# VHH binders against q84jc2: the designs that were tried, part 108

Target 1, 232 residues: q84jc2
Amino acid sequence: MSKMRNLVEEKFLEFYESWVIQLELYLHQLLIAHNNNTMSETELRHLISKLTTHHKAYYTAKWAAIREDVLAFFGSVWLNPLENACSWLTGWKPSMVFRMVDRLRKSRVVLVEAQVKKLEELRVKTKFDEQKIEREMERYQVAMADRKMVELARLGCHVGGESVMVVEAAVRGLSMGLEKMVKAADCVRLKTLKGILDILTPPQCVEFLAAAATFQVQLRRWGNRRHYVTHS

## First folded at step 7 (VHH)

Design o17 (framework vhh_6qgx_2)
Fold by ESMFold2-Fast, scan of step 7:
Structure o17 (fold): chain B 232 residues (1-232), chain A 125 residues (1-125)
Amino acid sequence: as target 1 above (232 residues)
Amino acid sequence: QVQLVESGGGLVQAGGSLRLSCAASGFTFSDYYMAWFRRAPGKEREFVAVITSKGYSTFYTDSVKGRFTISRDHAKNTVSLQMNSLRPEDTAVYYCAAWSPTYELFIDSSGYDYWGQGTRVTVSA
């Protein structure tokens, strides 16, 4: 039984629960593939394709939802407090996945020099793209403190007819700005994920995806099982 | 008071079919996700299939997709696993398990609240 009344939150909670369940199933398949070395190259490519399709499905659903209510993704009700605390612009911070890549270099997986060079170039570009978005978010936060926005906030507390329309238009404008920033951040996430998978071999892709999914699943598990985090 | 009782296991030839059933009692069945796990000789318990509390969604491990079908009957408080095109690799003890919908990590056997005692399935080459 959902206790929520916001339709976007209710629908995305239902979607996200199913999406995480499927991610955990895929994680199990990735761990079997990584540990047993019994899968053919074709089978590995198929598994990698299932994961990339799964992540694309998440962003398709997310972008539909943020078009209706982008604010639902800031402090999301389908995420526990630990997951929300670790979010960067409504999701994982793109540059952080390179810590998973660094683990590949330290494991017994052989990365050739050309791969290491391309991964480092991708890391630098990802950080540059992140900084561009962070500057945009900073500008947005500064604009929220703008004299005009402060004045509109004051008028919103004592609305009467015509003033309601002005306030509603301003709020919609602010929401559209956030939607653009969230989509820009998600594009960096997808581009970073695709870039890494394009550089790695199928067995290396399996190890990378397993590491990333393990972190996501464990973070959710820790947040859900800790009494102090779940206490409201 | 809480009990999960499996039935339907047995010996079958490769390519054959078996239907496993799990009867649940002592808890509000409609509030729980229901899953099947199996344990092959010399291996750890592994996930096979799950069905959500309302029956809206089902998920399978890749090796059984297209061959196994999980279903539930709320009126009878039962979960079933229809196993078709059985392979020697499917030989295992099959366990019925109940998972609270407050925990979304369904693949982790340690997160399950209730377990059956298991039913043995042997597939001859």
Scores: ipSAE 0.000, ipTM 0.289, lowest interface PAE 10.5, mean pLDDT 82

Design o18 (framework vhh_6qgx_2)
Fold by ESMFold2-Fast, scan of step 7:
Structure o18 (fold): chain B 232 residues (1-232), chain A 125 residues (1-125)
Amino acid sequence: as target 1 above (232 residues)
Amino acid sequence: QVQLVESGGGLVQAGGSLRLSCAASGFTFSDYYMAWFRRAPGKEREFVATITSKGYSTFYTDSVKGRFTISRDHAKNTVSLQMNSLRPEDTAVYYCAAWSPTYELFIDSSGYDYWGQGTRVTVSA
């Protein structure tokens, strides 16, 4: 168990480092595309597809890892303190991406009325889904406390080597509940991202993805820089 | 004291190959990401390829993906760029650079403190 947890964390640390570097490379391509008015719709859709596939790869790897050790994602060792401070249920808070959408509306990018209406509907729905997940997490914490109390009473009565197996079984049960909650939060993230991309035109998608990737990459770099400047 | 020295540049025909090498000294090589950038005549430096500090992951700009391979040798403190199927548009001065994860963006050439002097690659049409 202990060895498995260590290996899961090390493997995901290597994956995440690689994933973020590839995101920086895609960000560079998005910025070039944003400044290049000669790119065809087909070329823009291809670039958007690369970003979508890249995000899908992250969740594929994450869900495999949380199946083995979901607790590794609470206070993750591959994230700096600033990234951890900005996390909501092991990842970005879905409603925050609409701040980037608002910049598109206030900038020189023209959104047609139909798009504005659909984005507002999506914003409201996303906020509703967030609140629903927060309520489910609260219910999980209450249920976990009840189960914990019962299990503590049971384990206090155990004498002998069998207690190790019973503790492992109990921990697996608690972890499965957390895995479901994390996956539910990730589904809200993916649904929100897909919803925005479905509403926007390809050039608008490029600008949105560039803004989102810039925020994610800058947050990581500023957190790393601040940590090493203050601690090294 | 800190030094990055490139070698392996030259003149080659389209479709040919070249291997660039960069020897690093004066810093803890294993702590740094290593990158190759290039500057074509009259243009700004552009990113070509990078390899992570442990060497487990490599990344390339689209125009060279499948043609170029970056690698590193920690025992020799070197990073190499194997360039295959060269095209006239690959003609540039190639620079070796070292980047720490503490820098803002690894693609941003202004964020690198350690640069080599460059090695010239000319691909004839």
Scores: ipSAE 0.012, ipTM 0.487, lowest interface PAE 8.9, mean pLDDT 81

Design o19 (framework vhh_6qgx_2)
Fold by ESMFold2-Fast, scan of step 7:
Structure o19 (fold): chain B 232 residues (1-232), chain A 125 residues (1-125)
Amino acid sequence: as target 1 above (232 residues)
Amino acid sequence: QVQLVESGGGLVQAGGSLRLSCAASGFTFSRYYMAWFRRAPGKEREFVAAITSKGYSTFYTDSVKGRFTISRDHAKNTVSLQMNSLRPEDTAVYYCAAWSPTYELFIDSSGYDYWGQGTRVTVSA
């Protein structure tokens, strides 16, 4: 394929590997904070801020990369097959965070009534936003079967400068549609994450972020071990 | 034959500095993340610092951040750890290790492909 596509994949692979390693280091700090009742609220807020900044850095890098090659994020080379299998529109499914909160609530985290009410309101809004995006994806997939696209595919069978330019324009249009959809999904992810952190107290935020990071890191480890054992 | 050879360990006073070096041979150095781990008497091996294969990113455990600096030299196939403002709690055997991205947790020492024999660092109070 194109050199540009290879460069986007190579650069994001390098970025993502470094990003996950830093997430592992932050997870270690979250686990220490979780087991240490002497940490001040200011220290906890600082740690939460580091995690929030780290996740924002991921989306900054991702959005720059999808502007160049959004298709690199569908079947990503920097993710193992298990990580790819768990993806919803190139990332985690927003409603997943509420399952994590529910698990924490059953085992350790006690929420006051006001927090429960706000979480349920956020859950409903997040589900609505997810369904809206899923409807947009369905419409996108239907548009792929459009007669004009079928005609362009047939025209692309003959070699010529004009034909190549027309096919390239059509492919660019499809990619721009995917970019908008991926960014919309990422906005729902960021709004959901911010919403959860705004509702929870600093100690509860540490519990939540530790659970989320543990799941992400362990999912990568499980998938990598399966692949390694099979091919070593 | 794969080999990692550490040097630069020794005795130093608290507040002093020491530079550790690790020479790599027998593998494609430029494809590996390089890390330093340490093991104090009676403790498990712990992560200290690491540098990516191209040297664009570095990672540190909180207790050494701002005091230690990791670097690598691709022409010499070496990785170095500059240790400043040393404390008695930094006393340990320091190990150089090579890690391939993707197989195991980065902070889990069991996931590293190659290890040096270690160099002893003693910081007196």
Scores: ipSAE 0.311, ipTM 0.681, lowest interface PAE 3.2, mean pLDDT 84
Fold by OpenDDE, second read of step 8:
Structure o19 (fold): chain B 232 residues (1-232), chain A 125 residues (1-125)
Amino acid sequence: as target 1 above (232 residues)
Amino acid sequence: QVQLVESGGGLVQAGGSLRLSCAASGFTFSRYYMAWFRRAPGKEREFVAAITSKGYSTFYTDSVKGRFTISRDHAKNTVSLQMNSLRPEDTAVYYCAAWSPTYELFIDSSGYDYWGQGTRVTVSA
């Protein structure tokens, strides 16, 4: 049975489809830049800026959407089951990107000792921030189960206009907590990404971004092969 | 049977304009992203432009931005490519393609579900 989608889900689905298409286009440009060592540093920086702007646009749209319905992102209909299974608080897990950095180290990319050190420091910090958010999420979930769920269960015993309004208000309260957690997670994502890009040279940034985009696109492809997803 | 039939190609002078059209049939048009690719002599097929299933968003390769416009007509099941300020380097066979969001990369020609036979565009200096 096809899941009924609400307005937020429908709008974000359309946005995300377009966003992914643009990401693929940028990926192509990144790959060209990576394979063609003829681009100037200025050109590379421009490309990197385009990608960063693209990612910022995603979070801008996401944050606008979660203000309306954050729950939509905990059952993201625009993602396939594999993508959802790999999601951490409605997105990629920040600590995961360091594996992509490790790939750079194993590739033809030479990282100087100073870069390696900074990356390790960033890794530790990212992990710490990630764990902090996880603890907060756990606390929130426990609190929700102990208080909010009981309230919802109690209110759910009544059918009427006033009761419905109260239930909706309660759900909204729950959503606000979740929204805070999601935003916190997104902040860690953005900080981690920025941190990595600040440490890497422009050519290295291009390779990193290409790897990240490739992974995202491939994950989507692999998931779609295993589980048919209807988007339109 | 699925068909994509391109039209509108021809010879044009540099700085001129052409409008390509692709008529689609045999599949649910509204569920597919539509795109234009081109293959220049001696070169690989390359992405030119794409439009989302509902037509809300369009995408272009850098070399055609500001000059080419892709659009679609759901009532007619057609996708069009308005090409302005044509250059000799735009000379190519232009192909219409349809892509399902559940499949391959939108910019990768190997990932498209359906292809037209192409229409030749020649831009003279």
Scores: ipSAE 0.015, ipTM 0.443, lowest interface PAE 5.1, mean pLDDT 86

Design o2 (framework vhh_6qgx_2)
Fold by ESMFold2-Fast, scan of step 7:
Structure o2 (fold): chain B 232 residues (1-232), chain A 125 residues (1-125)
Amino acid sequence: as target 1 above (232 residues)
Amino acid sequence: QVQLVESGGGLVQAGGSLRLSCAASGFTFSDYYMAWFRRAPGKEREFVAAITSKGYSTFYTDSVKGRFTISRDHAKNTVSLQMNSLRPEDTAVYYCAAWSPTDELFIDSSGYDYWGQGTRVTVSA
């Protein structure tokens, strides 16, 4: 069992390192496209499609991994301490992405009133979906203090024939509950991302994706800099 | 002493092939990402290809994808670039470089710890 868990962590660490490097390569292309007003709409749409496919690949790999070991995503070994501290249910908080959208209002690629209204509606819906998931997590945490869980913890402290099997079954049940919540959070993330991209024009999508990727890459760099300064 | 030594450059006709090799010494090769950059006359250094420290993933600039293949041999501490279907636009000095995570972007040349002296590739029409 522990060996299977180690393999999940090892495989996802390998995947994630590669995924982040490819994100940095796409970020470079987004920054070139944003600064050079010579790219055609077809070229911009192709670049946006590459980023969308890249994000979908992340969730495909993540959901395969959490099916085997969801706990690997709480305090992940492939993330530095700063990245882990900034996580909300194993990833970015969906509503935070709208702060990046606000930068487009100050850019040469100005939002029209119809887009602003649709983005506000999406923001409200996203916050509502976040609150539902937060209530589910609260219920999950309260259930951990339930009498039945206390009984199972006691069984785990005693040498007995059936205790290990009963405890393992309970742990699997807890993991399944976390898996459902993580997938629900990821669905809100994907719906929010798709919703924003559906509202924005291709040049605005490039600027938005560049802002999002810049934040993700910078957060990793800030955390890695602190780690190297303190540990090397 | 840290050293990266490139070889395999030369003159080739359009449509031809070349294999570049880079021998690494003086550092823990298996801890580093390895990359190839190139510099054409009068232009800045451009990212070409990279391979992760364990060799499980590879990255290419769009203009060479499907034509070039990067690989590494941990036993020999070498990284190679197989270049097929060469074009006149591929004419450049090719550099081997080693990268560990820093504050700079992976494809930015300024973020690399170690560099080779380069090997010249000339593709004639």
Scores: ipSAE 0.000, ipTM 0.356, lowest interface PAE 11.3, mean pLDDT 82

Design o3 (framework vhh_6qgx_2)
Fold by ESMFold2-Fast, scan of step 7:
Structure o3 (fold): chain B 232 residues (1-232), chain A 125 residues (1-125)
Amino acid sequence: as target 1 above (232 residues)
Amino acid sequence: QVQLVESGGGLVQAGGSLRLSCAASGFTFSDYYMAWFRRAPGKEREFVAAITSKGYSTFYTDSVKGRFTISRDHAKNTVSLQMNSLRPEDTAVYYCAAWSPTFELFIDSSGYDYWGQGTRVTVSA
């Protein structure tokens, strides 16, 4: 028999399916707004706010879930294999969104020089923050192989309450370290998203958010379709 | 043979209510997301509401949110749309559709596997 899903995995799977479908509905609104020159700046900012709130809701749910079981987010059961292959510390790689920003260079609403400079500064800062977190993850992985962890593995040869409790305490400590790193990565994601939206005009924000949502949704559909064809 | 059969359409005064039903047969209903689309005269089909395969989550276009309620009955292989506080702009032919994961967005009508023939809803001012 296969190992059963835990409660955190079941709850987040239900949440994530709903979250992605709502993202598709917002994407439809973004595409309509992009093609409609009658929308006011106030109306565009309201739509951008809906997307921002939607992304914040994701991180609120995620951080509640990782507090209970951060390991559920490494090899997530609610993501298909293609989505998992594209993950960096349980989510999108922050610097990747600048590829979506590059689409704006081809848009009807052209980026001005001041925006290009600010976006490049943000890209460099984002990449620096990513590399810092990657070094922390490397140190964490090395620490997993240190002498104390090897000793804890040896204790696993004894089956009893005392050795089980010691191993459980060590796993909790490791999970707390992972939770801290995941939250740090998510903070870089949110800062990068906010930074881009602060630099762009409302029509450019709509175009950027539409590109990002399209990529996220299509990646999920491509992975699901490939899996379905193989297992049909 | 795969079939989706809609019923419950008709003429109603503004502010009134109608309940649309869709009976599914010939496929594994529980594996599919179910959706309602509508088409007003001279317009393309637009998304109205959807419900997940297990019925745990529902989705609505902004113009019907709070007024329409989608539901499904696993035992009867039916999906229903309860429409309250109807407005003249809700006048359209309503279509039931079944969706599975594809390259297309779930709100893109071209990505749906199965479609009903439609039921007409007319809301008079």
Scores: ipSAE 0.127, ipTM 0.579, lowest interface PAE 5.3, mean pLDDT 83

Design o4 (framework vhh_6qgx_2)
Fold by ESMFold2-Fast, scan of step 7:
Structure o4 (fold): chain B 232 residues (1-232), chain A 125 residues (1-125)
Amino acid sequence: as target 1 above (232 residues)
Amino acid sequence: QVQLVESGGGLVQAGGSLRLSCAASGFTFSDYYMAWFRRAPGKEREFVAAITSKGYSTFYTDSVKGRFTISRDHAKNTVSLQMNSLRPEDTAVYYCAAWSPTYDLFIDSSGYDYWGQGTRVTVSA
C-alpha cells in the first residue's frame, strides 16, 4: 500500500539521516581518541559502548520498520545509488568488516597471535553463516517466481475480488518471508560486530570502529557526489 | 542576499552563561540543518552543536553535552545556542552555519553552504 509505504519510508529516511549524522559525530570522537593516546581504558570503553548502542538503535528502528514494510528496504530511498549497489540483503555484507580489521595491521597497536587466531575463526564462521543465508534467499527467490507465475496466470484468467485477495495473500506471505531473511542477515551482522569487539583491546576497537565508520560515511559522500556530478 | 548574523557574544566568568542567536535571511531556512562551530585564534573551526531542519533532533560535541542547548524558531528564522557552565576552554569566535544534506560530511566545515561573520565569546578563568 502506497500510503503505508510513504509513512514507513518517510519515517525511516528521517531516522537514518539523523543516525548517520550522529555516526559522523562519533567518528570525530574516535579519531580524536586514536590520535591523542591520552584517554584511559575506561574512557575508551565508554566511547566503544556509545558506538555499540548506536548500532543497536539502528537495528531496533529497522526491525520495527520491516514489520510494517520490508520491501522499503530493497532499493531504499534513504540510500544513494552507490550505497544501494553495495548492499547485501538490505545492509553491509558481514565478511566485509574483516577488511576493516586488516587495517589494524597498519596501526601502532599490533594484534597478538591469540587475537589473529580468534579473528580467523570468526571470519570462517561469518562466511559460513553468510552462505547459509544466501542459499535460503535463493530458495526463497525460486519459490517467489513459482508463486508469482501461478498468481499472474490466475489473474489473467479471472478478474474480480477473488483474484485480488489471492494476490494480496501471496504478497503478504512474500513480505513475511523476506522479513525473516532480513532479520537473519542482521543477526549475523550483529554477532560479527560483537565478536570482533570482544576479541580486540579497547584501543584496537576504537581504530576498528573508526575505520568502519569512515568507510560508511565516505561511501555515502562518494555516492552523493557522483550522483550530483554525473546525474544531477 | 543570503545572510547569517550572530549576536550575544561577550565576556563572562567561568561558570557563567551566555545565549547566542543567529538570524537567517535570503534562503529557505526550513530546508537547512543549522549548526554552531567555534574557532580559537590560529586554530581550525570545530563543530559544537547542530539541529535538524525540522528541529526533531539535536547533536553536540562531547565537551559541551549537558551544558549547551541548541534550538530554532521557524517563525523568526533564528537558531540559538544557550551556553551554561562556561569554561575557559570555551573561549572562541562562534559561527552560525547552514548545511544542506548533499555530498559533504556533516562535521566537515567545508561542506556548509552559508556562514555568519562570527561572535566572540571570552570566558575568564
Scores: ipSAE 0.005, ipTM 0.451, lowest interface PAE 9.9, mean pLDDT 82

Design o5 (framework vhh_6qgx_2)
Fold by ESMFold2-Fast, scan of step 7:
Structure o5 (fold): chain B 232 residues (1-232), chain A 125 residues (1-125)
Amino acid sequence: as target 1 above (232 residues)
Amino acid sequence: QVQLVESGGGLVQAGGSLRLSCAASGFTFSDYYMAWFRRAPGKEREFVAAITSKGYSTFYTDSVKGRFTISRDHAKNTVSLQMNSLRPEDTAVYYCAAWSPTYEWFIDSSGYDYWGQGTRVTVSA
């Protein structure tokens, strides 16, 4: 296998392990804040800012890595099988976070009418953006089987430097298309997260972020436990 | 046998400094994340600091950020905790722990494979 591809996977594996460990530390702080009514609005905003910065750091690292090898993010080695099974275009499905928002309403959190209206508007916008990306993904997958791609595959079976170069250029083009779609999906994720945090009060933001981080960390733990049992 | 031996604890005045060291033997040190936990009298064991197996990343609990520095030395199979600007609240027994980066909660003490016996740090007002 390519040394460059191995290096990208190794670097992101080390980054992701460290990133999840720091997320666990922030989750601990969020749970303390959620159970402690003495924290000031300034202290809560500072904690929310730490989580926002942490998520931005993830996308900064991810986008650097996909510029080198976007395919590493499809069936990632740093994710367990359960995490990979729950992925939508290399990450969480944006509309999933609204289920966590719905849980806030059931947690004795009072959302005022203006917040409910803005959250519903954001939900509709997010679903629309998801569907646009899903249509693009469908078009991409159909294009993989079109006549031109089949002809390029046949050309690739012939011995010769010219045909090899043409096939490699086509594969590079396919990777660039995937990179564009992954970045588009990540932009919807970031816009959705920011939109929710902009609508919620600081205590509500802490509760939402705690729920999201708990789900992410617990999903990893559940999948790793199943994997461990399988290897035991 | 696997062994973690802490040293460097003692009595120090508030605002003072101490360096804790942990000597590891009996396992492949370079494969393990290393951490420091502490337990104050009458309290549960809490996470203090950690360093990844290659030393590229370090993690701290908020109360010690900017005051404590964790480091490791692969040649000596040691992990160290430099503690500056010590406070009475830092008084505790400090434990060195080794964690395989395979799937238990990082800040949960139950996830750690190996533990030292602890070294006592007392910070007087």
Scores: ipSAE 0.000, ipTM 0.436, lowest interface PAE 10.4, mean pLDDT 82

Design o6 (framework vhh_6qgx_2)
Fold by ESMFold2-Fast, scan of step 7:
Structure o6 (fold): chain B 232 residues (1-232), chain A 125 residues (1-125)
Amino acid sequence: as target 1 above (232 residues)
Amino acid sequence: QVQLVESGGGLVQAGGSLRLSCAASGFTFSDYYMAWFRRAPGKEREFVAAITSKGYSTFYTDSVKGRFTISRDHAKNTVSLQMNSLRPEDTAVYYCAAWSPTYEYFIDSSGYDYWGQGTRVTVSA
């Protein structure tokens, strides 16, 4: 089982390194598009589609991996300590993405009143969905600290195959609960991203995606430099 | 002694094909991402293609995607770039480079640990 768990971590580490490298390449394309007014609406929509597909590919790989070992995503080996410190339920906090939207307003982006209204409606809904998941996580943690932990501790005092099976079933139940919460959080992330892109014009989408990708790439670079400079 | 030695450059007509090869020695090849960059006279070095250490993932700049294919041969410590449907705009000196994924990102040429001397590719109209 330990070997299977390590294999999940190794596979996702390789996937994630490749995924971030491709994100940097897409960021380069977004920055070129943002600085040039020569791209057609069709070309901009195609670029936005590539980024959307790239993010969906991440969640496809993540959900396959958490089906095998959700705990690998709590304290991920493919993330540096700075990235881990910024994580909320194994990923970016959905409501924080609106800080990238705030950057659009500060960057002289012309958002019409109807867009501002829809973005605020989306922000409120995102925070509501986020808080609902946080309440569920709190209930989960209380259950782990009380009933489920007491049950596991009690069962762990018994010897034999039947005791091992019951403990394994209980641990699987805990893992399934975490998997459900992680997927719920990821669904909020995807709905928030899609919602923002649906509200923005193609040039505004390019600027938003460039801001988000720049932050993600720079955060990783800052953390890697701090934690991988130690000489051995 | 670390060496990256490119070969396969030359003169070809537009629409033609050329295969570049890079032989690596003096380091643990299987631990490194491998990339091809190019530089036309009067221009900066630009990223062309990259392949991960295990060879499972490949990356291309848009202008060459679908025309160029990067591959690596673990047994021979080589990385290759198959260039099809060549255009005059592909004329450049092509460089092989090796990068450790733990330090810097692949599109930034400053993050690369080892570089070859380059091989010239000229595409006539």
Scores: ipSAE 0.000, ipTM 0.406, lowest interface PAE 11.4, mean pLDDT 82

Design o7 (framework vhh_6qgx_2)
Fold by ESMFold2-Fast, scan of step 7:
Structure o7 (fold): chain B 232 residues (1-232), chain A 125 residues (1-125)
Amino acid sequence: as target 1 above (232 residues)
Amino acid sequence: QVQLVESGGGLVQAGGSLRLSCAASGFTFSDYYMAWFRRAPGKEREFVAAITSKGYSTFYTDSVKGRFTISRDHAKNTVSLQMNSLRPEDTAVYYCAAWSPTYELYIDSSGYDYWGQGTRVTVSA
């Protein structure tokens, strides 16, 4: 049986396809900039600004969409199953980005001791913020099993019309709670991204953004290949 | 078996317009991204424009944005490039290409599965 997409899902699917394709175009510009040692600091900063604006545009569109239907972001139709399996509260797990930073430190990108210390401090802070959100999500999930929610579910099954308003109010409350948690997680993502870019020099920012975009694009491609045998 | 056949190239004066067309056969057209690349004499092949498999999104290189429009027709299995306000710098051989989204970056010419023979565009000053 076929499943129909709702309006929020259709609009965000169209937005996301365009957003990913533009990310691939920016990735190409980042790779060219990385191999060009004559590019000025102002030129590199303009390119970095394009990427940060692009990521902010994603969250602007996402937050508009979750106000309408936050549940569309849990098991998103615009993401393949691998992308969905790798999601933490509807997006990338903030602390995981430090694995990409670790890659930069182990590659040809030269990080000075002061940068390494600031990145470790940011990593610890990011993990702390994640833990706080995870505790809130756990409380939300536990609250779903309390007697009030069970009774509201029962009313929805046995009483027509008379309980509709009460059940609808409860469902709206659940959606608002999820919206707040998703926005909190997205704020941690944006703070982590900004923190990393503030610590790195413009050439290092280009390298980092290229690594992050490459990973995001490749994860999507790997997931799209799940039905094919891989011989490497 | 797979063919991409370009047409519509020619000589045009600066400020003029040309419409390039590419007829696709031998593969499931609706499953592929379609793109136009160009190669000027003595230069490497560069990305010009792309359109997604369903036509929902289009992408352009900065130098042609606002002047060129890419479109596709699923009934005719064609992709078109409308080129307006042409400049001498647009002089090149234009290539139609098809790409499966599971491969390389769509702006990277080496990642494309199928290529046309090219059609020449010359813009006089």
Scores: ipSAE 0.000, ipTM 0.220, lowest interface PAE 15.5, mean pLDDT 80

